# Designs tried in a protein design chat: VH-VL binders against q9nrl2r1430to1533. Part 257

Target 1, 104 residues: q9nrl2r1430to1533
Amino acid sequence: GGVHELSAFEQLVVELVRHDDSWPFLKLVSKIQVPDYYDIIKKPIALNIIREKVNKCEYKLASEFIDDIELMFSNCFEYNPRNTSEAKAGTRLQAFFHIQAQKL
Short names: E, the ipSAE of ESMFold2; O, the ipSAE of OpenDDE; V2, 0.75 times the mean of E and O plus 0.25 times the DockQ between their complexes.

## First folded at step 14 (VH-VL; framework fv_nezutatug)

Design a13 (at its last look DockQ between E and O 0.87; V2 from the best seeds 0.00; counts 0 for: pae E 2.1 > 2)
Fold by OpenDDE, look of step 14:
Structure a13 (fold): chain C 104 residues (1-104), chain A 121 residues (1-121), chain B 107 residues (1-107)
Amino acid sequence: as target 1 above (104 residues)
Amino acid sequence: QVQLQESGPGLVKPSQTLSLTCTVSGGSIDAGYYWHWIRQHPGKGLEWIGSIYYSGRTDYNPSLKSLVTISADTSKNQFSLKLSSVTAADTAVYYCARGPYTSDHYYMDVWGQGTTVTVSS
Amino acid sequence: DIQMTQSPSSVSASVGDRVTITCKASQSISSYVAWYQQKPGKAPEPLIYAASYLYSGVPSRFSGSGSGTDFTLTISSLQPEDFATYYCQQANSFPLTFGQGTKLEIK
């Protein structure tokens, strides 16, 4: 386990996690706290899962990485109305992501 | 990278149903994207027809809603357009496109080549 | 529905010219405007999203600005490959709507 330079995917995940609007996305939604979530969202995902996939080198293409990030956001917007704090945070974080993704 | 390709008959008779399919390659439709149909009448501008999310959620242009059905087949990685009771006014180049699934902003960041559909007797 | 009105409908210009295309929305749409370039016989290609952000690969001579109801696409120094038809699109609410297009022709 030596020190290595972060890949572009790793770096972007770090930036997303550190963003002020990342709080809805850090971990999978709790079924206890949100009982109907998994009745609506069929492909749940979160930043910790995406980070794990990056660490395991599961993304062979940038498009695959981007697809998972977009899925994460789309799940948020599918479940949360526009006026919710989650949706607003997601909108801002997605905007940030779209800018950063242009560099991939 | 993701690519979209439209397919279907280039000629349709009036009153029949126009059926087109968009095949997606280099990416999955069961991801965080809207899948759009747009058309362009000869020498005219662009008209949005409708969109679908992989969950089956659809949005249609109100001017066409009663005649349009958009569906998705994740097993084939494609989505389709059906436009019933066509007339000459439905003659156009039909495009499928992809964009992010968002709460408040819907852009088309990847387009198919388009397919020409002519409505004629 | 939100109407998008482009101006001008056509413009003739020379290589090296500065060109500005305007799009007016019938109601405020924040910064949710996209711009597309379409060449004859080809599909539209995205240029700008969120009023002012360039897609990857788009030359820096293209720029977008505006918010609310008034938006502009600017080409700072026109190149031969830029002669095409340009469309704005409001991206904020359904139904999605496009401007009528601006045909940029060589003078």
Scores: ipSAE 0.871, ipTM 0.941, lowest interface PAE 0.5, mean pLDDT 96
Fold by ESMFold2, look of step 14:
Structure a13 (fold): chain C 104 residues (1-104), chain A 121 residues (1-121), chain B 107 residues (1-107)
Amino acid sequence: as target 1 above (104 residues)
Amino acid sequence: QVQLQESGPGLVKPSQTLSLTCTVSGGSIDAGYYWHWIRQHPGKGLEWIGSIYYSGRTDYNPSLKSLVTISADTSKNQFSLKLSSVTAADTAVYYCARGPYTSDHYYMDVWGQGTTVTVSS
Amino acid sequence: DIQMTQSPSSVSASVGDRVTITCKASQSISSYVAWYQQKPGKAPEPLIYAASYLYSGVPSRFSGSGSGTDFTLTISSLQPEDFATYYCQQANSFPLTFGQGTKLEIK
């Protein structure tokens, strides 16, 4: 990944974090509060981890960054029934992400 | 760039099981996508067959009843279709596709090249 | 099951014309519609998702609109490479269903 792509990843992550519907995705789900989560979700990821990976230049291609963001959403939809606040927030944030990702 | 490629036999006899494989390259099936099979009958439109999330969750077209099985093999980066008890009506071009995994709504943002399957005695 | 009815079944138009294709759902699907272009002998290619959003690389002469049951795909200035069949798809609920297609022929 080029330096200009890494700046775009950073800008997009900041916009996702600032979005009103980011609250289910800011950090990893607590194993104490949701003990079965890690039995169901095998590849956990959250915005704080993605932001750290951007800061450490761990994404070489835009597709790698996009796939981590999509995994974050798919984990939410896999774990949460569609009528939950988490799934509804995920649907709106994912739609926002798809619009912003066209800029990459 | 992610690429999807269908493979399998082009000719199948009636009452046999049609087996197709979609190989994913330039990406992973255990990313956050729903993986689809769609077919197109000769000179006709498109029909969704079913979908799989890599963990094993599936959705199938009720019109195919219990004849369809879709499975995923993350170690090979592949997902597959089995359609049992085929008839001439199953003659079609078969596509694999993907789109973002969501709770309720699904689009296909990448398509395979397609593979032609003929069911003939 | 949600049926998707496209109109017209075919259209002939000249290069530079504005072309509109419609798709009607048998019940409300919010804005959960996609449009695909299929050229002869090729796989479908995605054009539009969520009724109005273009995929990256799709020419800006394509646009989509609508909500509820009535949706349109518009080509603002028809080009020779736009000769193809166009499909709408409802993405609202399983089974996913497609319109039967609109064949666009260049005069």
Scores: ipSAE 0.532, ipTM 0.886, lowest interface PAE 2.1, mean pLDDT 92
ESMFold2 (binder alone), look of step 14: mean pLDDT 91; pTM 0.945

Design a14 (at its last look DockQ between E and O 0.22; V2 from the best seeds 0.00; counts 0 for: pae O 4.6 > 2, placed apart)
Fold by ESMFold2, look of step 14:
Structure a14 (fold): chain C 104 residues (1-104), chain A 121 residues (1-121), chain B 107 residues (1-107)
Amino acid sequence: as target 1 above (104 residues)
Amino acid sequence: QVQLQESGPGLVKPSQTLSLTCTVSGGSIDYGYYWHWIRQHPGKGLEWIGSIYYSGRTDYNPSLKSLVTISADTSKNQFSLKLSSVTAADTAVYYCARGPYTSDHYYMDVWGQGTTVTVSS
Amino acid sequence: DIQMTQSPSSVSASVGDRVTITCKASQSISSYVAWYQQKPGKAPEPLIYAASYLYSGVPSRFSGSGSGTDFTLTISSLQPEDFATYYCQQANSFPLTFGQGTKLEIK
């Protein structure tokens, strides 16, 4: 990506972080607090990691950025049953992301 | 941008197993998407066959459940369809597709080009 | 299984016309419907998800509406490239099901 694409990625990540439903996604799940998480989730990722990758200009294509965000949501849905607060927050934040991503 | 391409034999004999492969390029099968097989019968609409998530979860159309197997090979960036005991009724254009993996809704945002399979002696 | 019933099965219209295609689900699916356009000899292409949201690159003359069981796809100011068959799909639950299609012919 170009400089204008990186600004769009940065702005979108900031909007995700500020969203009320971002709480399950801000940083990686603690292995101490959730010991089985990393046995189930093979490609962990979180908003702080994605934001760092944006800051370091590591995304060359918008599709790479979008794929990391979608992976973040799919990890939530794979680990958490649909009736949990985490899955419900993920569903709402993913919907918000899809709306904002249409502007890209 | 991700692209999907179906491959496999165009002609299959009755009672044999239909085997198709979808190759993914411009993206990775082991990311957070659901991967689908859909078919379109001659002059008719679309029928969902089944789906796979790379971690091993599968969902199949109940009308095909005992006959269908969908699998993924992350090392080859491919997912595959096997349909056993085929008949002329299985003649169709077969599509692979993907959509976001979600908790309660399933859209298909990228489709392959389709491959025609004819079941005939 | 959730049946999706489209109407009409075909429609003939002129360039510039407004065309509306309807899709009815046999039970409530909230807003979990998608619409696809399929041109002859090609794969379906996504138009709309979640009843009303356009995919990137879809012309603004396309719009969708509805919730529950009744959904519509509207094309304002029909263009020659809109000749195609249109399908709705319920995305609410497995098995995923499609409407039977609506063929749009331009007079």
Scores: ipSAE 0.293, ipTM 0.830, lowest interface PAE 3.8, mean pLDDT 91
Fold by OpenDDE, look of step 14:
Structure a14 (fold): chain C 104 residues (1-104), chain A 121 residues (1-121), chain B 107 residues (1-107)
Amino acid sequence: as target 1 above (104 residues)
Amino acid sequence: QVQLQESGPGLVKPSQTLSLTCTVSGGSIDYGYYWHWIRQHPGKGLEWIGSIYYSGRTDYNPSLKSLVTISADTSKNQFSLKLSSVTAADTAVYYCARGPYTSDHYYMDVWGQGTTVTVSS
Amino acid sequence: DIQMTQSPSSVSASVGDRVTITCKASQSISSYVAWYQQKPGKAPEPLIYAASYLYSGVPSRFSGSGSGTDFTLTISSLQPEDFATYYCQQANSFPLTFGQGTKLEIK
């Protein structure tokens, strides 16, 4: 590739991934590292999955895209206590997302 | 799917303590949610009473704070409301509700059906 | 405390009509507003969160807009099942507060 103009969804995903607090969300949680994760989280999702859906044009409405992002954060807060590094990172990243999502 | 159900006495005498319980099914109160109590006086709007976080931290409406206690019992998957020294003004339909964990913003996405409490001699 | 001033208190409309309900916050609350629908004898049901995002299953004829202090709920084309009471709620900070409600009645 050449340089192409990103859609609003693509651009926002790029910004989320590049954020310092994106590290808990870049890919799905490892079942090996966190054996009980998928007993608690029934709808796992991560930024790489969301990016793939964006690339495949699976989001027809902004609400659908937002729902997946919110699911990603809710999963984090569902599993991680408030004082964990993951939850703190998620809190900051979600705040960033809410500001950026107003552009959608 | 998660469901909430309020339970408790429908009639309470003035000056007594109102006790209600919200039983949660289809999901656990242990993680990632806020649990709210809201009431609605007959023919009136909605009033937030208080909330308990999955961590056990509570927040109360300042107008009711001295009279309200909210607690949770994870073993029973329930959370409860106690309102002391009730008066006729406390007659209302009482709802419990769930809210997702967000960046300290508080929405209510699942509600119980409500239980009517009448304060009368 | 943050006050939510909702208007109108009641409105009569016909099926197919466009209806707008407004909510004004006493101070800026960004986009942290929810809307609920309540039918007689039933619990409130969530419609919108974060001012403009529909909950899953909510018909697309419902929409929300606004930021800061002024917020709007719009029903583009009323259906028979939409006649109910609607409430706004600020989700910005404790204590949580609701608007007074808007009763939408059939004309």
Scores: ipSAE 0.025, ipTM 0.699, lowest interface PAE 4.6, mean pLDDT 92
ESMFold2 (binder alone), look of step 14: mean pLDDT 91; pTM 0.945

Design a15 (at its last look DockQ between E and O 0.82; V2 from the best seeds 0.74)
Fold by OpenDDE, look of step 14:
Structure a15 (fold): chain C 104 residues (1-104), chain A 121 residues (1-121), chain B 107 residues (1-107)
Amino acid sequence: as target 1 above (104 residues)
Amino acid sequence: QVQLQESGPGLVKPSQTLSLTCTVSGGSIDAGYSWHWIRQHPGKGLEWIGSIYYSGRTDYNPSLKSLVTISADTSKNQFSLKLSSVTAADTAVYYCARGPYTSDHYYMDVWGQGTTVTVSS
Amino acid sequence: DIQMTQSPSSVSASVGDRVTITCKASQSIRSYVAWYQQKPGKAPEPLIYAASYLYSGVPSRFSGSGSGTDFTLTISSLQPEDFATYYCQQANSFPLTFGQGTKLEIK
């Protein structure tokens, strides 16, 4: 395919990934490193998965895209106490996302 | 796209249990977010009752905690409110609402239309 | 609990007027304030989150500001559809609490 302008979803995912606080969210949590994660989080998701879904045009509505992003943050805050680096990063990234999402 | 709708008896007798259900459409209640019950006594302001989250964890208003139970049924995509031992003071419009799941910042971005509950003998 | 003291309780204004509503928190809540608009017989509608950010679809004549304990909602030029009751909410701590409301009436 040729060069085209990124969709709003693609652009926002790029911005989220490039954000300094994206590191907890770039890929799925390792079961080896966090053995109990998947006992607690039943619907895991990460930015790489969301990016893939965007690339495959799986989001027909902005609400669907937003739901997955919010799920990602929900998982973070469900698993991580608020005083953790992950939760703090998530708080900042989510705040950024909420602002950007208003443009969708 | 997400919509919330309250349902339940509009009339409850004193000392009985008020039971309401919030049906969510256009989104799944077990796919993130926080889910809230808020009420508004006639001519008065808004009062937060409680919230339920992804894991089923709940938070309640301390002023109502001993009387309130919030639960979720993912199979029906609903969450419910039970308020026991009601009095006339519990007469209000009851709203369910959705908000983001955060570590320290809870607000409501989608509301149901509300349902009126009158406590009367 | 964190109390949100909203003022005024009511205000009469005309179309085109600038209107300011204030909300004061009993303790610092950073920027964790939301504003809602409620019309008679209707559910509250969200206007602003995080003290100063407008929801999509909210007219730009609405604005929010403040941090710490003092917050304001401003309507720069009142329109007929803006006559309603407005509520602030602190979103920082449980229990979540609302201001008592400001009824904006037509003069």
Scores: ipSAE 0.888, ipTM 0.947, lowest interface PAE 0.5, mean pLDDT 96
Fold by ESMFold2, look of step 14:
Structure a15 (fold): chain C 104 residues (1-104), chain A 121 residues (1-121), chain B 107 residues (1-107)
Amino acid sequence: as target 1 above (104 residues)
Amino acid sequence: QVQLQESGPGLVKPSQTLSLTCTVSGGSIDAGYSWHWIRQHPGKGLEWIGSIYYSGRTDYNPSLKSLVTISADTSKNQFSLKLSSVTAADTAVYYCARGPYTSDHYYMDVWGQGTTVTVSS
Amino acid sequence: DIQMTQSPSSVSASVGDRVTITCKASQSIRSYVAWYQQKPGKAPEPLIYAASYLYSGVPSRFSGSGSGTDFTLTISSLQPEDFATYYCQQANSFPLTFGQGTKLEIK
């Protein structure tokens, strides 16, 4: 809670977006390009959506912010086989997130 | 903030089915996490029983010989353990736990307080 | 299954002592080990993940190291609240397995 916590959310999202492995997570997966995605993933989320929620002060608890970030990674691992570029990028970015989130 | 609490009977007769629930508070069970059952036998270490994921998929310890079922009830924000055909060897403290869902490894970052189950006639 | 063997089974120590607990995996688990602290009558509490990363709120006197098969948990200057049982857990492959525990007692 409070102004310091909200600025920390924004800073963490910026760090995630800037990371080289953010490319699968920047925006929602396209239904046209990936037709079955929304049949498998019921709660889609992406960094642009999370950033907008931070800007609109929609996170009331740090745990809500963290849960959206973890959901983003979990969706990636649930949809993509382990050996894909998407899953490997997700693994590296999630590890980075776990380190950065300790600063919250 | 997230808290886990086990509940269920403390005494179960041999050959019956042990049923336990884990109630999640301060968070949602359908958030993108993995949810685990672990038990601790008297005076011994910890044994992983199995997991259920936010997607509904499960993994079980092969050593339990297909006697285990883990399920989730999103409406109650709970996940449950059923262990059939129990014997005295199933006497233990049972814990539920949460961890991040990952591609290839699992740590438990939140634990319940545990519930003691005794299997005796 | 990957067996995790802790040593010692128990250690008796005084406040201020340096304590090292080891955990050996029966095959390589890379760096996928976690450490937990369990006080009497309580659930395990997470201390360390990925061999060496402290969870938030864990005192800096705790540290972890190792890779492959050999891992250590070190308490640099023992405090009264550190008397507990400590467990390692391999997170590398299913089934997830734990060490048998190391009980740290007051001398």
Scores: ipSAE 0.529, ipTM 0.887, lowest interface PAE 1.9, mean pLDDT 92
ESMFold2 (binder alone), look of step 14: mean pLDDT 91; pTM 0.944

Design a16 (at its last look DockQ between E and O 0.04; V2 from the best seeds 0.00; counts 0 for: pae E 14.0 > 2, placed apart)
Fold by OpenDDE, look of step 14:
Structure a16 (fold): chain C 104 residues (1-104), chain A 121 residues (1-121), chain B 107 residues (1-107)
Amino acid sequence: as target 1 above (104 residues)
Amino acid sequence: QVQLQESGPGLVKPSQTLSLTCTVSGGSIDYGYSWHWIRQHPGKGLEWIGSIYYSGRTDYNPSLKSLVTISADTSKNQFSLKLSSVTAADTAVYYCARGPYTSDHYYMDVWGQGTTVTVSS
Amino acid sequence: DIQMTQSPSSVSASVGDRVTITCKASQSIRSYVAWYQQKPGKAPEPLIYAASYLYSGVPSRFSGSGSGTDFTLTISSLQPEDFATYYCQQANSFPLTFGQGTKLEIK
């Protein structure tokens, strides 16, 4: 409802989504494409979910927002070996996030 | 913000098992991140003991691996350290810490205040 | 294991001085180095991650640089609260290892 200035969380999510290495994280992993994913990852999350939580003002503290983003990366590295394209993308995106998160 | 607090006996006899617990507040240990034990012998530097991840997977310092067990209790939001067959060389301040979960880059961004453990007969 | 060798082991300096601490890795660790500050009776506090990035709240007089095997922590103008022991840590591979520390004392 209406035009408003993006919050710091909103802005950071936008930057993460626009990043070239965001592709593994844009939406939840498909159970059809990765049948064993949800046997290993118990708390799945993705940028679209985090964005929705931001839009709904569900994050009251920066730490809560950061926790969800770190969970997202943790899931990636828990499931994907480090030599995979997903893990490599995640490594770069996480590094970017860590820099940006210092501003929160 | 997350906070970590070490607890356990400050005195342990030689050959016994050292047991410490790290209580985490302001965040859940099963919600991403990596969780670490580090110690510091009096007047000495820092030594990494081992780590446990939110999935329950562990990594140990090879120099201590046969003697170390790290576990987590998500219901209490705690993770613990057990070090068996202790000697005077295990006298140290023991720290628990948190860091990000990464593919190849592990550092500690939040530390407990540390707890002193003395091994003495 | 990857060894981290700090230099010097101790240094005496005055307020306002420029101080440089070096950490050398026994093998290349890219930029995967963290720096910590520890005051007597206290836990280490993080200063720098990924060799050159400051944590929020760390004064801008602190800086880190380096890649590969040679890393540097610099305090551009020493303040009274900066006298402490500093540690580097390689974050590249297990086991994680720390430098032996550099004690920065008041001259």
Scores: ipSAE 0.888, ipTM 0.948, lowest interface PAE 0.5, mean pLDDT 96
Fold by ESMFold2, look of step 14:
Structure a16 (fold): chain C 104 residues (1-104), chain A 121 residues (1-121), chain B 107 residues (1-107)
Amino acid sequence: as target 1 above (104 residues)
Amino acid sequence: QVQLQESGPGLVKPSQTLSLTCTVSGGSIDYGYSWHWIRQHPGKGLEWIGSIYYSGRTDYNPSLKSLVTISADTSKNQFSLKLSSVTAADTAVYYCARGPYTSDHYYMDVWGQGTTVTVSS
Amino acid sequence: DIQMTQSPSSVSASVGDRVTITCKASQSIRSYVAWYQQKPGKAPEPLIYAASYLYSGVPSRFSGSGSGTDFTLTISSLQPEDFATYYCQQANSFPLTFGQGTKLEIK
């Protein structure tokens, strides 16, 4: 149900934030530090925003929550070449997400 | 504003371990920044030694072959460098630096004053 | 490892001159280059990040350009306080690497 799913979303986002490879995803990419990012990434999103949406009950379906998390990883892979620390962290965190989402 | 200050011995004998501490004030090291050690050899350019992140993850320059340890003490708002088995080649000015919040493209936007370390008998 | 090669190693110029310093990466670093100014006995000071963006408080006579492997720092009208050594740094991947420096002498 809705309440139990929202608690599961909160638990999962907390575990993502605590993961060692969360560092590229905690906050939106800085436009000042990475000025071309927002020319390339159309729908920016980060873990702090996803967590706030969970807290405000903005996800009506589990698929909406999952779509935002997958969008976060997709943005990382679109912007960052595969050999970068960001892309490698994204790959590992995405694998962790898939495991946690299945088991919770 | 955030300030960084290096401290440690200025003279170290060969084969000893160099130990330096960076004290951060005006901000906290447990927020999503990266924290770096860089050195500058006499009359030469800058060399990145390694980094520690808010998560406790470390990255080291492979040229230092596991001689380096970087650690953080969140309760003291400090991060530290240990470089083992030093030689005269490790004589340098050592800097600590911060990487920008919410970016990991590692532009050192705040630097310490630097501390001179001489390795000599 | 990505090598950063600066040119020239030193330059001598007069107040008011336009000065250009180049930095070449051994492989693409996209736009992830920073430039630093270092005066004798001082820590490096950040000038430019992401190839072309000035840090707050940096005089507008400084500019940066480039992408891929070739990057340029330009001082449009040299001032006496610009006497320093300039370093580029790639911020694209580990290990982080710096150019060897360009010493700017004012005639």
Scores: ipSAE 0.000, ipTM 0.597, lowest interface PAE 14.0, mean pLDDT 86
ESMFold2 (binder alone), look of step 14: mean pLDDT 92; pTM 0.945

Design a17 (at its last look DockQ between E and O 0.58; V2 from the best seeds 0.00; counts 0 for: pae E 10.2 > 2)
Fold by OpenDDE, look of step 14:
Structure a17 (fold): chain C 104 residues (1-104), chain A 121 residues (1-121), chain B 107 residues (1-107)
Amino acid sequence: as target 1 above (104 residues)
Amino acid sequence: QVQLQESGPGLVKPSQTLSLTCTVSGGSIDAGYSWHWIRQHPGKGLEWIGYIYYSGRTDYNPSLKSLVTISADTSKNQFSLKLSSVTAADTAVYYCARGPYTSDHYYMDVWGQGTTVTVSS
Amino acid sequence: DIQMTQSPSSVSASVGDRVTITCKASQSISSYVAWYQQKPGKAPEPLIYAASYLYSGVPSRFSGSGSGTDFTLTISSLQPEDFATYYCQQANSFPLTFGQGTKLEIK
């Protein structure tokens, strides 16, 4: 493994992870901490999983990458009411993502 | 890229049920998007009908709620609209569309071509 | 329901003109406004989201601004392909609602 320039997907994932509002999305939700999460969310995903998929070159199209990111946000909004810290963070991070995604 | 295509009968008799299907290609409906139906009466503006999320969550325009059902079939990558007890007022071009699924910000970023439905005896 | 009122309902202009379309919401909707362009016999096409952000591929002569209740779509220099009907949409609460449209015609 040598040093290589980050792809647009890699760079965007890095920016999302470093964002102040990324904390709800860094890892999969703990079933221990949130026992009913996986009863509601059938397609769980998180930034660490998306990063891994990028590293493995599993995204052939930008649309596939964007779809996973949108799924990540939609899971948050499906489970968390609007007034929660998670939903508020997700709203801000998604807004950031939508702007950046226009460059892909 | 994702594409949406409406299909269904172009003519419906009064009091019958209007049934339309939106077929999605180039992407999956079981993703993080909201899937909408919008209509446009001849020479008029746009009216939002409702949306569905792949989990089955729906929301409808209150003006049509009692008559509207939106459903999704992930196996066919389709979602559908049923509008019961139609009248001439339901004559319109019907569009399906996709948008973000959010907590407070719903807009449509991809539209179908639209399909004309005429309600007539 | 949140009502969106566009002004004007129609406008005649020439190529090269600056055109501004206004949309007023019946209550504050922050920046949750989208703009669409519709040509005859075609589906609406998205231009702007979140009041001021252009979709990829939309010419830079288009711009959106506003927050709260007052929003504007501006075309800095009209091109022949810009003559169409434009719609604003509030994206903040259900039911989603559109403005009545502004038909931009050639003078």
Scores: ipSAE 0.899, ipTM 0.952, lowest interface PAE 0.5, mean pLDDT 96
Fold by ESMFold2, look of step 14:
Structure a17 (fold): chain C 104 residues (1-104), chain A 121 residues (1-121), chain B 107 residues (1-107)
Amino acid sequence: as target 1 above (104 residues)
Amino acid sequence: QVQLQESGPGLVKPSQTLSLTCTVSGGSIDAGYSWHWIRQHPGKGLEWIGYIYYSGRTDYNPSLKSLVTISADTSKNQFSLKLSSVTAADTAVYYCARGPYTSDHYYMDVWGQGTTVTVSS
Amino acid sequence: DIQMTQSPSSVSASVGDRVTITCKASQSISSYVAWYQQKPGKAPEPLIYAASYLYSGVPSRFSGSGSGTDFTLTISSLQPEDFATYYCQQANSFPLTFGQGTKLEIK
């Protein structure tokens, strides 16, 4: 992680947050609103958590950062059936991420 | 760079349980990927056996599902195949592989080197 | 199960030739096909996913096309290191299934 790599992670996270399809991923899913989520998803993660980890320099390798982003999408596809708005948003945001991640 | 390596016995007797282990290095087994077993019969093509998802969810080839168990040990960064009641038809090269993300579509983007298993009396 | 049928079963070609290998699915699989190269005594190596997307590090002489039931792998200018067996794989639905392979023999 050098200064350029940490800046790249922050820039990528900002681009993800600004994307129209980021709405399912901005914060952790509420247990009150979605009671069974944490019975199914054992490693929850969201963009606000990833951004905090970038700000605290918790990613030592680019692969660790990429793995957290991919985990976020995998959780979405595991919990949500493919025909849901959440899964469709996840598919589009993941495609955008893959394009942007080539810049890392 | 992620690498996969199969290990297990090369010779198994009929009716025994075949046990294979795939060791993952350069990455984590719980990093949001799918982890597959595929086999290749002598002089024949490839057959998908099944997979385990990072969440622990499994799915198996229906032709084998009553005989197959795929499991993971995250503390050892390994996943395993058990195939019960083997016959000579189970003689093959066995591969472990990683599947990347698309929605529910699985392509094998990293393969192990393969391990030859012979089922013979 | 979705059957994947490759043709030809083998092909002989010279360095510099254009080679096309075909894979046909028993039902529509949209664009959800992958291609692998397997050299003797080695594991399969990924070439292409989603019908036409090349994996990083795969030479640009490889390309894929198709949708629905008919898919092709093309090598635009054959090189000596392309001697191998090539497999297609459908990723549309479980169980995942592979074509029977096409052996490319280099003269």
Scores: ipSAE 0.006, ipTM 0.654, lowest interface PAE 10.2, mean pLDDT 88
ESMFold2 (binder alone), look of step 14: mean pLDDT 91; pTM 0.945

